# VHH binders against Homocysteine S-methyltransferase 2 (SAM4), part 3

Target 1, 325 residues: Homocysteine S-methyltransferase 2 (SAM4), of Saccharomyces cerevisiae (q08985)
Amino acid sequence: MARLPLKQFLADNPKKVLVLDGGQGTELENRGIKVANPVWSTIPFISESFWSDESSANRKIVKEMFNDFLNAGAEILMTTTYQTSYKSVSENTPIRTLSEYNNLLNRIVDFSRNCIGEDKYLIGCIGPWGAHICREFTGDYGAEPENIDFYQYFKPQLENFNKNDKLDLIGFETIPNIHELKAILSWDESILSRPFYIGLSVHEHGVLRDGTTMEEIAQVIKDLGDKINPNFSFLGINCVSFNQSPDILESLHQALPNMALLAYPNSGEVYDTEKKIWLPNSDKLNSWDTVVKQYISSGARIIGGCCRTSPKDIQEISAAVKKYT
Key: E = the ipSAE of ESMFold2; O = the ipSAE of OpenDDE; V2 = 0.75 times the mean of E and O plus 0.25 times the DockQ between their complexes.

## First folded at step 1 (VHH)

Design b9 (framework vhh_nb_b201; at its last look DockQ between E and O 0.06; V2 from the best seeds 0.00; counts 0 for: pae E 13.4 > 2, placed apart)
Fold by ESMFold2, look of step 2:
Structure b9 (fold): chain B 325 residues (1-325), chain A 120 residues (1-120)
Amino acid sequence: as target 1 above (325 residues)
Amino acid sequence: QVQLQESGGGLVQAGGSLRLSCAASGFTFSSYYMGWYRQAPGKEREFVATISSGGDTYYADSVKGRFTISRDNAKNTVYLQMNSLKPEDTAVYYCAAEIGYWDRSTYDYWGQGTQVTVSS
């Protein structure tokens, strides 16, 4: 049983909005996997017991997470590879060689595909260059960010994902810096041969984390015109404040009205550091129903959740998508 | 453990000035965007100003040219200098830590607010 290629499916269904899964890292943490480490949510896959022991508790936890997002209504889901660059893995785990690294990626993708089945879409997730040095929320890439060889950094993961037919879309998540954005947009089909999206890390007042405006980003895209890699399928925002995300996405829509968009914000919960618990957001003017309606009006084709979004949040998103499409 | 404590609010005549301070503790202050927001009675909370970890500043149009945000990373303190105050600036002003590296999830921390009242 085979699914249509993602681009064909969306072309055949121009009003369809796909429901994306939620915050895998925080879900794994809530389920008992300690994700505070240099490879973040990839940590359970590093242990050979995950793969060799049918009774692995971590394997059950990860499988149950995928199942819960599926049951909540997710139609497109992500591999657990936000911080799984070759540099992050080889410097911080026993997996050292490119051959070992490719085996790790292949196993993660195979596992994810087995969990979600053949009828759902799977994103190969790639975090930004800054994730390795924890700069994705500041966008501060130092004095000469134009001199960073972004391609060399991404190359091992990209080459693996480009060849993996179990993936339907490559996602560059949480991009916080204009020079990294420009580098990704400069790559032709020999480098990015699969459909891909770029998710921007945007401050709630509407600029990229490095200070670049949405208008400047739109102008970069407009200036490229027909030179843009035809596999560039979506632009969007992720890891962004829940309350401000509809206005941010609308600003992209106004600047690029024919661009297919996506959005997956953080949850609206507020962390109480004294009690060490998450509390409901007291801003009553924003709900998933309201923000999803606004995202759809802004041209979003994929909607889901980022940090701290649970299967319950995805269920609400799914219900809103059905209601407004 | 995280605390944001605003100070410096009060009553001031239109055209006057106030300087708000927000003392922060319990997190790596230098890694956070720090911001000011305000809420007048019966209105939604609105953005006023933010300053990045690298010192870049951003302002709402309504305060641009009159307000200046700054930070002192050595003192874990963010400031809002408010000049040429207008009655429409009357609100509770909240300090916020808007992003951080804590466990790679996003945290928003808010102070309790300080009242600014501008009389005509």
Scores: ipSAE 0.000, ipTM 0.193, lowest interface PAE 13.4, mean pLDDT 84
Fold by OpenDDE, look of step 2:
Structure b9 (fold): chain B 325 residues (1-325), chain A 120 residues (1-120)
Amino acid sequence: as target 1 above (325 residues)
Amino acid sequence: QVQLQESGGGLVQAGGSLRLSCAASGFTFSSYYMGWYRQAPGKEREFVATISSGGDTYYADSVKGRFTISRDNAKNTVYLQMNSLKPEDTAVYYCAAEIGYWDRSTYDYWGQGTQVTVSS
């Protein structure tokens, strides 16, 4: 049975909260794929053997990852295309033409759709401009961020995703800079013709990585008024502190009470700088149960996990969502 | 250009106090974990303390209760208040910056270090 358009589904089910998948990169890495490369979790798809050999180990790994998140309760999942801009791909892989690039994206989307099935929702994942230079956590785009042509950077991937009916939502993830945010929000339906969301990269103090407050972000949106792209569907936070994420989301909710929100924070693990490893957070302030409840109260319609979250975390999220919706 | 500049080191008697400062520039300071390491002659560099963007602090066991790390984001500066100093605290102290969100094994940036000498 064909799934309803996401917007319609959520409108028809006003209390429904969709469970998002977790840390794809983390799972791939745990399963033997080195994601520490310029195109991150897209790396297995760069190899032609992924497509020509059905017995490919990487192919199995990616499929199993999707299955595990599905089994955990994920209802909406992402393509592994966070760092799959044309710029990043063409500079760091043998793919050098737009045609080859489009073929890559089409294959990834097709494969992802096949893995998750027709009844689940699929997000076309797009990382920020700063992702190719590892600035998504600093928001430092140099001395003249206002002069960056963000559209040209996003254009190849965006055009591809806009045309792909297998995608239900485009996700601009981990946006760390107000100029980039403004650029994305300035695009009309001719540029951005598919439903989309914006995930903000927010540090522990509750401001965008570049220092911009949630109130300032809200004001930018308010100032757009009826000029805002009607496809702008969700605003939220991702790859943020687990402990701080509820308050951050609430601040957005207070400023934009009618905006549908989303949240997928990091696992809450603590980095041991002495041992140089991530450890379970012994000082974890809240459980997924508590955090999810808070997200729902703050208007979240999509909840999942980001870095270092596992299928187990998604199970907990799923259980909490069911409990409170 | 990224710069981390340590200051405040010197000679102090056992039981005394020093306050180290590290002035940072060339990167978004507020987004980074800021840390202190130290290296004594003939020994490996060792972790001393770190502070997250949100102000969470972590210390080596050897300095817990004696050292306090803090930061001022408005000044792009991280501090290390060292009390009850011991001769074994003698080392070059290094300031470091780490983004802390990825599985990284190394800090992104390091200072040149400042000498701390504690006499018995």
Scores: ipSAE 0.017, ipTM 0.265, lowest interface PAE 10.4, mean pLDDT 90
Fold by ESMFold2-Fast, scan of step 1:
Structure b9 (fold): chain B 325 residues (1-325), chain A 120 residues (1-120)
Amino acid sequence: as target 1 above (325 residues)
Amino acid sequence: QVQLQESGGGLVQAGGSLRLSCAASGFTFSSYYMGWYRQAPGKEREFVATISSGGDTYYADSVKGRFTISRDNAKNTVYLQMNSLKPEDTAVYYCAAEIGYWDRSTYDYWGQGTQVTVSS
């Protein structure tokens, strides 16, 4: 194995900060792939031509995206599986059976591993239950969120990723509701047998999208104590406002000072609805250098980008990580 | 061009019913999550209901048990059956085609809205 197991590597290197890749969905869209589908960034993998024709334009685009993130300095990268629950795939693609679904996930993981090589870490990316109903940024799971069967929703993807030794880490992203967080934290080693992290979907004011405070989240974790799956490795924030993210991560650090954290915010770009273009962040005080320095001070061990973050953003993150570690 | 056209709004007495329709064109309707949102005067737009391509439905707390969302993929139409209407349901109702993306302005499509007024 060219890479050490992730937990051993980070324990052996307590000041190491891993650079995560950027926003795959928005990057693929920038490269001409139409991601306007409920399976989002997974859409190019649904076509059999992606797999059977090595001249496939989409295959070349996805491969070049991974290569560009690697060249920018990414050390840990995600599978392109954010909106790829069995429910989402079976409702929105020609795939109708669990066998076909498992084959899709296995092929995506194999493709990702082949793109990044054996010396880089690979995250099996899993989006929240809320993503399939477009509620991951509001956290409104209805009147009785405690009655939602999160395990059955996640089970097909979890069982697949648990069996795949090409994955180093499972990443639950943009979790916006306390009952979903509690469900994930309640799953034992038979359900989550690989190291995993939970990325929270948080409001600009530093609370979970459903209104739960960082203190309340910390209390849930403290109350579970040694009952928590020992594979729970990181807690953090993702797809969060660029400008507000350092203060939010610091509030999480203050609530859980011994927890390993991660952060990967949106680019800070603003969409101009009249011109239909993205405008760059013109505020020089809110640079990746400044944000990364603050993340490291708050205990971040993995830093990357979410929506609208490009290889150029990852290069700036990588440079800042090197500068401050 | 993508278009969503709502219809079926109007004035109704408290306790009454209305059925809203949204006709969609310009995209692969069967692949999209379809939803209804509403905006009351002086308030922000709020979620009402959504339906997946496979027919799974989800509702806001305030409408659960009173409203039913459904779709007809052959007609590229989504419906909202509203029963036991309350004055607090008074709003402009918007149809949306959604893909679960963080910047909804870029990837979500919206209709122009249909007014629902519930008299006490």
Scores: ipSAE 0.012, ipTM 0.455, lowest interface PAE 8.7, mean pLDDT 87
ESMFold2 (binder alone), look of step 2: mean pLDDT 85; pTM 0.856

Design f1 (framework vhh_8fcz_2)
Fold by ESMFold2-Fast, scan of step 1:
Structure f1 (fold): chain B 325 residues (1-325), chain A 122 residues (1-122)
Amino acid sequence: as target 1 above (325 residues)
Amino acid sequence: QVQLVESGGGLVQPGGSLRLSCAASGFTFSSYAMNWVRQPPGKGLEWVSGISGSGGSTTYADSVEGRFTIIRDNDKKMVYLQMTSLKTEDTAVYYCAKDWYESGSYRPLDYEGQGTQVTVSS
């Protein structure tokens, strides 16, 4: 059964909020896959046994992860491609050619579509240039970030995803620097031919990781106006503080009241940077119910989870979305 | 390349003790925090304990605090988990895991070993 094009579906259903899946990388880690690698959650797909052996343990784990998010209520899900740039893949795996790279991406998209079926939406997930250099949480792109050739970095993955009709949406995640945001917003329909969104990496106090304010971001978007690619469909925040995220999303809504928004924060677990472990969220002030209600009030159209969010978290998000829509 | 080889698991009675060992190679051992994580039958990974690169600080999950002790020997490139007062709910495959420093805050674990099975039953 064919699904409607995403933009048409949301226009026809103006009160609909789509439930996004959880944090795939951290969920695969929880299920026993070692994801501590420059290609992150893509690592199980690099082994040929994943593709040739129906009994592959990793294949079963990835399939069960997708199935568990679907059973939890996910309606739109991501390909497992956050750190899957050509540069990252060619430097850290046996894959050395563009042809081999395109084959890998095509197989990952096919696998994801087969797991979720034809009724669900599929996002081609793309991480920022900053993730390749481990700066997506600092936004520090050096002294001359305006001189970084973001297009050349994204080009191989982007050209592949543009051609793949199994994808409904392209998602740029955890963008932490204004010059990278400006670069993406500058690309025309020949470069970005599918609906896309930009998820921002923001501090708990509500600025982009590089210090750019939400008002400054809104001004960039307003100044571009009709020059922005008409495929730019959502702006939002991801892998952000659970407790502070509703206020941050509301600040975006106030600055850009006509922009469709999205949000998928971390689980609320706090990372101890000295001990390098995740600690449970001891803050009982916010629940998924209260956070989701506030996201919907701010105009969120897609809500899900990022790092450390599990099928249980998605089930709670799904229940809250149903309650408030 | 990076290798972590766990050992010391086995069958023990409730209230018993075991010492798990992890032999590390292929990286600068003293520069990385080390962790123990476990996977009970049919469940996901559960973090158990962590120790800083110098050995100066340790942390434990609430479920094992006071019963387990994590130790490292940087000269031998070993990390250990001393387990006492074992309970049936401690039954799991135990893995040692190094931190992924390049990933900073968002990828804290890098486990490369095959694990060691601990079964607590009468």
Scores: ipSAE 0.006, ipTM 0.191, lowest interface PAE 10.5, mean pLDDT 86

Design f10 (framework vhh_8fcz_2)
Fold by ESMFold2-Fast, scan of step 1:
Structure f10 (fold): chain B 325 residues (1-325), chain A 121 residues (1-121)
Amino acid sequence: as target 1 above (325 residues)
Amino acid sequence: QVQLVESGGGLVQPGGSLRLSCAASGFTFSSYYMNWVRQPPGKGLEWVSGISTSGGSTTYADSVEGRFTIIRDNDKKMVYLQMTSLKTEDTAVYYCAREGWTYDSYGMDVEGQGTQVTVSS
């Protein structure tokens, strides 16, 4: 049941599109876990009772979430580590040492692998600097973003994930600022020794949250050429409205026609500002069937969901992927 | 659960002043950017002002720049909006919102019932 290396599997199966899981943080919140914490969806793993007590309510909830995404058709799933930088963990939890931090990440990866089994792919999820400062949807990294030491911020989590053979892919999510993107793209194979992808945080108008265009991003990648880390495997978009996302992904495909892409947008639900609730997609919005078809035509190889996407959404994505591949 | 409770609204004449308050609970308040947004009758949400985690940086919509001041008190877990030179166009329900990645178009939570501001002669 052991899986082939991800890049080899996709090369051997050029028409295959992998179905990614849904929005873990919003799903855990919907299941009654309180995620109002700087480490966000990682919070249930901080409690020692999660690990020592097999009857832990939170442990059961997280396991059932993974199982529900698997039953919906997910083939590649994420560790619950979006806001799990060493800085965030050491400042906001009882964990104070690098050794304790590495033990936490290793335990989370082991738990995720045990939930999904050996035949599914596992992504080590890494959120942006912007998530730490709560600006991943504005891209506003302050007056001197070029002076931020992104490598030192990411280093403890990167070194841990690079050493963990249970991970197939490292995913940098919701990158909203060009200087952070440039930093990640500058890291060579000695720093990023495992396949990785970069998911961009983009406005509905098809620009990075900081105002950088898809053409400018493509030019950065083209200018790097053969200097780029050979482990850079996918570029894509995440946590964007699914209704707007097909045109955005197509603009990226047009700018970088040979780049393998990925997309996992938000559910497409509309927020009712009077009732303060999320409403289902209307008949006037794009369906998952339409959106997934367009993603595949733009070269997407991994498709899933971000915020507000449930097992039901993943089931619809899975059905559309099967229909169009 | 995350809870935001707004207060301080009321009826005021054009040119008047009001101070809105927002009490936060259920999260580490000092770790989040906070915003004020408003909803005029029969319209969608309009962003008004934002404040950084420490209070060292503030931003304002063009329509309120120079008239409104956003302040926070991390010890009390409060965010405030000091409103001066109020106009009839400022009439709205005012909400405070925590900034985060959970919500697509807003990047924010709106959990309070809001506080109504009516500017009328």
Scores: ipSAE 0.000, ipTM 0.148, lowest interface PAE 17.5, mean pLDDT 84

Design f2 (framework vhh_8fcz_2)
Fold by ESMFold2-Fast, scan of step 1:
Structure f2 (fold): chain B 325 residues (1-325), chain A 119 residues (1-119)
Amino acid sequence: as target 1 above (325 residues)
Amino acid sequence: QVQLVESGGGLVQPGGSLRLSCAASGFTFDDYAMNWVRQPPGKGLEWVSGISWSGGSITYADSVEGRFTIIRDNDKKMVYLQMTSLKTEDTAVYYCAKGYYEGSRYDYEGQGTQVTVSS
């Protein structure tokens, strides 16, 4: 019974900041699941043994991941559906029909809800078209990005998530191109009937991956005005550089002072190509305490982690959120 | 603003050679590792080679080891990829990438240069 509708809860509690989970794909990889597949972190759910065998090793790993994020202080968590478009699933798995696809998404949402319980919020996670073509960090959508039919690409996943009352929020992650952002913002309540957010993929210096500035993004939003879907609830940044992220979020706040924001950056770890290992953040410039304090000052209402963020990172975020709210 | 501009791609026959160039600006070039990454048609990003800030440490993907050479010139803020014994499977858009590797993720990638290995 437990939870109020997300928008009402945040309106009733204007100082509340929700703690989001960490990087599921990288966490599952760390726990031994091979995610180097076009459907990424969704791969364990493709096998029927995940669903039919309570003793499945992969089922236990995914349950333990959710439990560890909950124990760390996560209050809002994502479905494991970043690269789970109908196109990606039907081209890269045994699933071939819309009916089978809907059954897969429904089972993943049910599983996620059962793991987190009724008092936590659940995000239906949707990756960008750029993630399908591995360009979410370049934003390069070719010579005529305006000709891409984003609606057709997103439609099967959107229609499924719109109908699922176990979801509280739809999250479009790592959007790296202005034409994709414009497409999402153009969809009315008949297409996006649940609260949703857009997480932007941005360079270290605070422009969208395709070179679009925060001012240009703000102008698009201002030009749409009251034509924007009233379910558009948050704008933010995700899978962004840890150290640069507070200044980038502040730039977004300055451009759109009345917009509720969110942020969930990478851990700050760097991959050593010579040793082929991840090195811990040795940079003394910022801590989670400092970064979270700055995010809250810029108007962030949801804070979490993206790539390489673990339950330990979420515990530090949770402690900082409690300290500054 | 961080900017990486690749050049040197083109059409080449199997067994041929090409030299790719990447011009970097907007950051302290000699403080960062640099990488070459490629995307074959219809496939995901594949890491090709990395070079440390000083040029003292160099690594290659198994598929290109012994055929490709990564070089950097810190004075000119350039990184190069010398490709020899090219195969049809080397056909891809090649990107210069700043910083760390995180699967298909980097701090920053350039716009790319097309390499086509075909007769």
Scores: ipSAE 0.000, ipTM 0.164, lowest interface PAE 15.3, mean pLDDT 84

Design f3 (framework vhh_8fcz_2)
Fold by ESMFold2-Fast, scan of step 1:
Structure f3 (fold): chain B 325 residues (1-325), chain A 120 residues (1-120)
Amino acid sequence: as target 1 above (325 residues)
Amino acid sequence: QVQLVESGGGLVQPGGSLRLSCAASGFTFSDYYMNWVRQPPGKGLEWVSGISSSGSYTTYADSVEGRFTIIRDNDKKMVYLQMTSLKTEDTAVYYCARGLEYWGSTDYSEGQGTQVTVSS
C-alpha cells in the first residue's frame, strides 16, 4: 500500500511530525494568478481551458506550486478549496447546479492527488462561513450567530469530500467563531465520516477572533466528551502571528494535553481587515527553527504555513522538523 | 533509548499524602511536555496531570484538581506528583508519560509504574 491510513501512520510513528504545505492562495497570487475573487485560490479551476488544454498557463502554475512545496519537504498538502462552498461557487461563477459543483470538486481533488502522488497525504480544505462573508479575521457573524445553519452551508462540499477516497483528512480552516466550532463538533460520524481537524483563527493575544479564550474552547470539548465525533483528529491554530503562535499553541496544549495539535502560522505579515491586504511585519523575533522546536514540545503533529508562506518557508520548517524529530 | 522510571508509591491512609517521582533518560527532557496517567484496578488508563516543557503551565483532571500538584526539575530530568487528601478512588498504578495521548495512545509509558494504595 502506497500510504497507511493517516490515523494508523501517526499511531505507529508517535514521534513523527508531518510537514504541511504553505499558503496556496498567496503563493498563486505571487505567481501571477489573480485570486481577488469570492472563490479565492479556486479561480484558475473555474476555466474549462484549465482542464481541456494541458498547455494552459494557469495549469502549469498550479502544478509548479505543488511541485515546489513537495520539493521543499511537504508531506501532507491541501486541495485548493478554501472558499469553495456551493453557495460561493454558484453565486460567483458560471456553475449553477449541484452536479456541476460536484464535478468541479472531484476534478480539483483528482488534480491535487495527481500532483502529489500516492505517497503523500491529501487534505480536503474547507474554509469557514466567515470566509464567505469576509469575517474570518474578525469572527463577527452578526447579532444571531446561533441562527446560522452551518450544516446546510457546508453540506454540499462535505458530502462530496466524505465520498472521495483520494482524501485522507478533512480540514476546517480558520474557524473564527465559537458557534461555528460548536456546530462542527456536534456533527456525528454519519455527517463527518473521515478523520478531520479544526484550525482556529486567533488574535495575537491568543483568543479566538470572536473573543473566546482557549480555556473556554477546551471546556466546550471536555463538556462534549464522548459525544464528539471519534473522527475529530487534530485541533490547531492558523492565520496567527508567527512570533506569538508558539505561546498560543502551548496554552492550547496546557488546556487539552491529550489532544493532537497542529500549527501553521502566517509568515509574520499583519492582515489589514479593512483593505483586505497583508502588510510587512518588521518586528520578527523568531526563526522557523525556534518556532518549530516549540511547536513540537507543545505536541504538534502537523506543522506548516498559512498566508504569505512560500516554498522557502516550508523548506525551513522541514529542516527544523527533521532536526527535532 | 527513551526510559521513564516511576517511584514513590505505597500504602497510605485516606486523607494522607504521597510524592511520586519520574526519572527520565534518553531524550532532551526540557523540550517535552510531561504527564502522569493512572490505571485503577479493573479500569482503563486515565490521564491525571500534565506540565509544560518550561514548567510554567500545568493541567489537572477534574477528579484531582486542588489535591495534586505536578512539578518538574529540568536540571535533574525529573517529574514529580505531589498528592494530598488522598481518597480510596485514587488507588491505581501511576505511570509517567512523555508526549501526548493520540486517540487513546500515550507516547511513552515504559516503566513498571508505581503502585498507590489508599486504604484504611
Scores: ipSAE 0.000, ipTM 0.125, lowest interface PAE 19.0, mean pLDDT 83

Design f4 (framework vhh_8fcz_2)
Fold by ESMFold2-Fast, scan of step 1:
Structure f4 (fold): chain B 325 residues (1-325), chain A 123 residues (1-123)
Amino acid sequence: as target 1 above (325 residues)
Amino acid sequence: QVQLVESGGGLVQPGGSLRLSCAASGFTFSSYWMNWVRQPPGKGLEWVSGINSGGSSTTYADSVEGRFTIIRDNDKKMVYLQMTSLKTEDTAVYYCARDYTPYEMYSGSFDYEGQGTQVTVSS
């Protein structure tokens, strides 16, 4: 393979920080793809014309998005599979069987790998149970979250990604609830056989969406100790407030000083709630340059963008990473 | 505690009309975008329509545009969905949802609560 295994590469290059791509869902929406669907940004891949017709407009749009992030400096990129659980796909698309589902995921991974080439790292992106129930920003999993069978929910997508050697890393994104976090951390190497990370969904005040503190999360990890899957490679924050994100990541670093971290916040644009339009931040508290410098200081090894982050944002992140590493 | 209570569903023939209502409590209603989302039998949630905090701007899914109208009454803390020219494909449980995040991202930007209201379009 043209690239070293991810964990070996990062161990051999202890100062290297990988640049992650931007917000795929919002970028595809900006490019004219309607993502208002339970499978979100995966929607263009559901149409057979995406695969059979080389002149497909959606196929060209997705390919151009990947290419623009690569040209901006992205070194590690995600599959377009945030809301692509078996439950979401089988309930909301023509796909009804596990075999059809596995074929869809295999084709998406193959397409993503072909777009980025063999030199770049590829993350198999997995959204939380909260994304399926529209609660990843509240963390409200109901009265008995400890009774949710998270393993059965994740199992089909996870089993597929474990077998696919085109993936370098599995990314659990926007995890907003402590019971879901505990479930993922409880799975052994037979369940999670690839390096993986957990991205937390956190309030601007620096607590998990369900109210769990960074200290409480750190305690869960410390209590598990050697029982934790050795493939657990990064912990971080994603789709969080741009301006607050450096302090939040630093609080996680202070709680877990030996943990490799990652961060990919929202763009920092100011939203006009009355007119429903995004405005540039007219009084800039932070720039990508200052945010990235602070992330690196806190132990971040992967830095990128989430909602509303464009190739231009990734270009600025890439420049800052190069400057400070 | 946020509460959203939906009502107004029922059985209707294709081409018919229904008005759904949602009573909101436990938050500053006039500060939030409100949405309608639906869940057809055996399928996941589908966003239907949204209305801004002041009621001056509305948006619709392509499947319902021109047939459904979303309106709100901030004094009564109500949001409504006027449904016309109903199709069998509109059969679903309908939920009203607070726009949790500032952006109109379908998944993860809505808090919905309550049992929903069942709409069945059948002859």
Scores: ipSAE 0.006, ipTM 0.266, lowest interface PAE 9.8, mean pLDDT 85

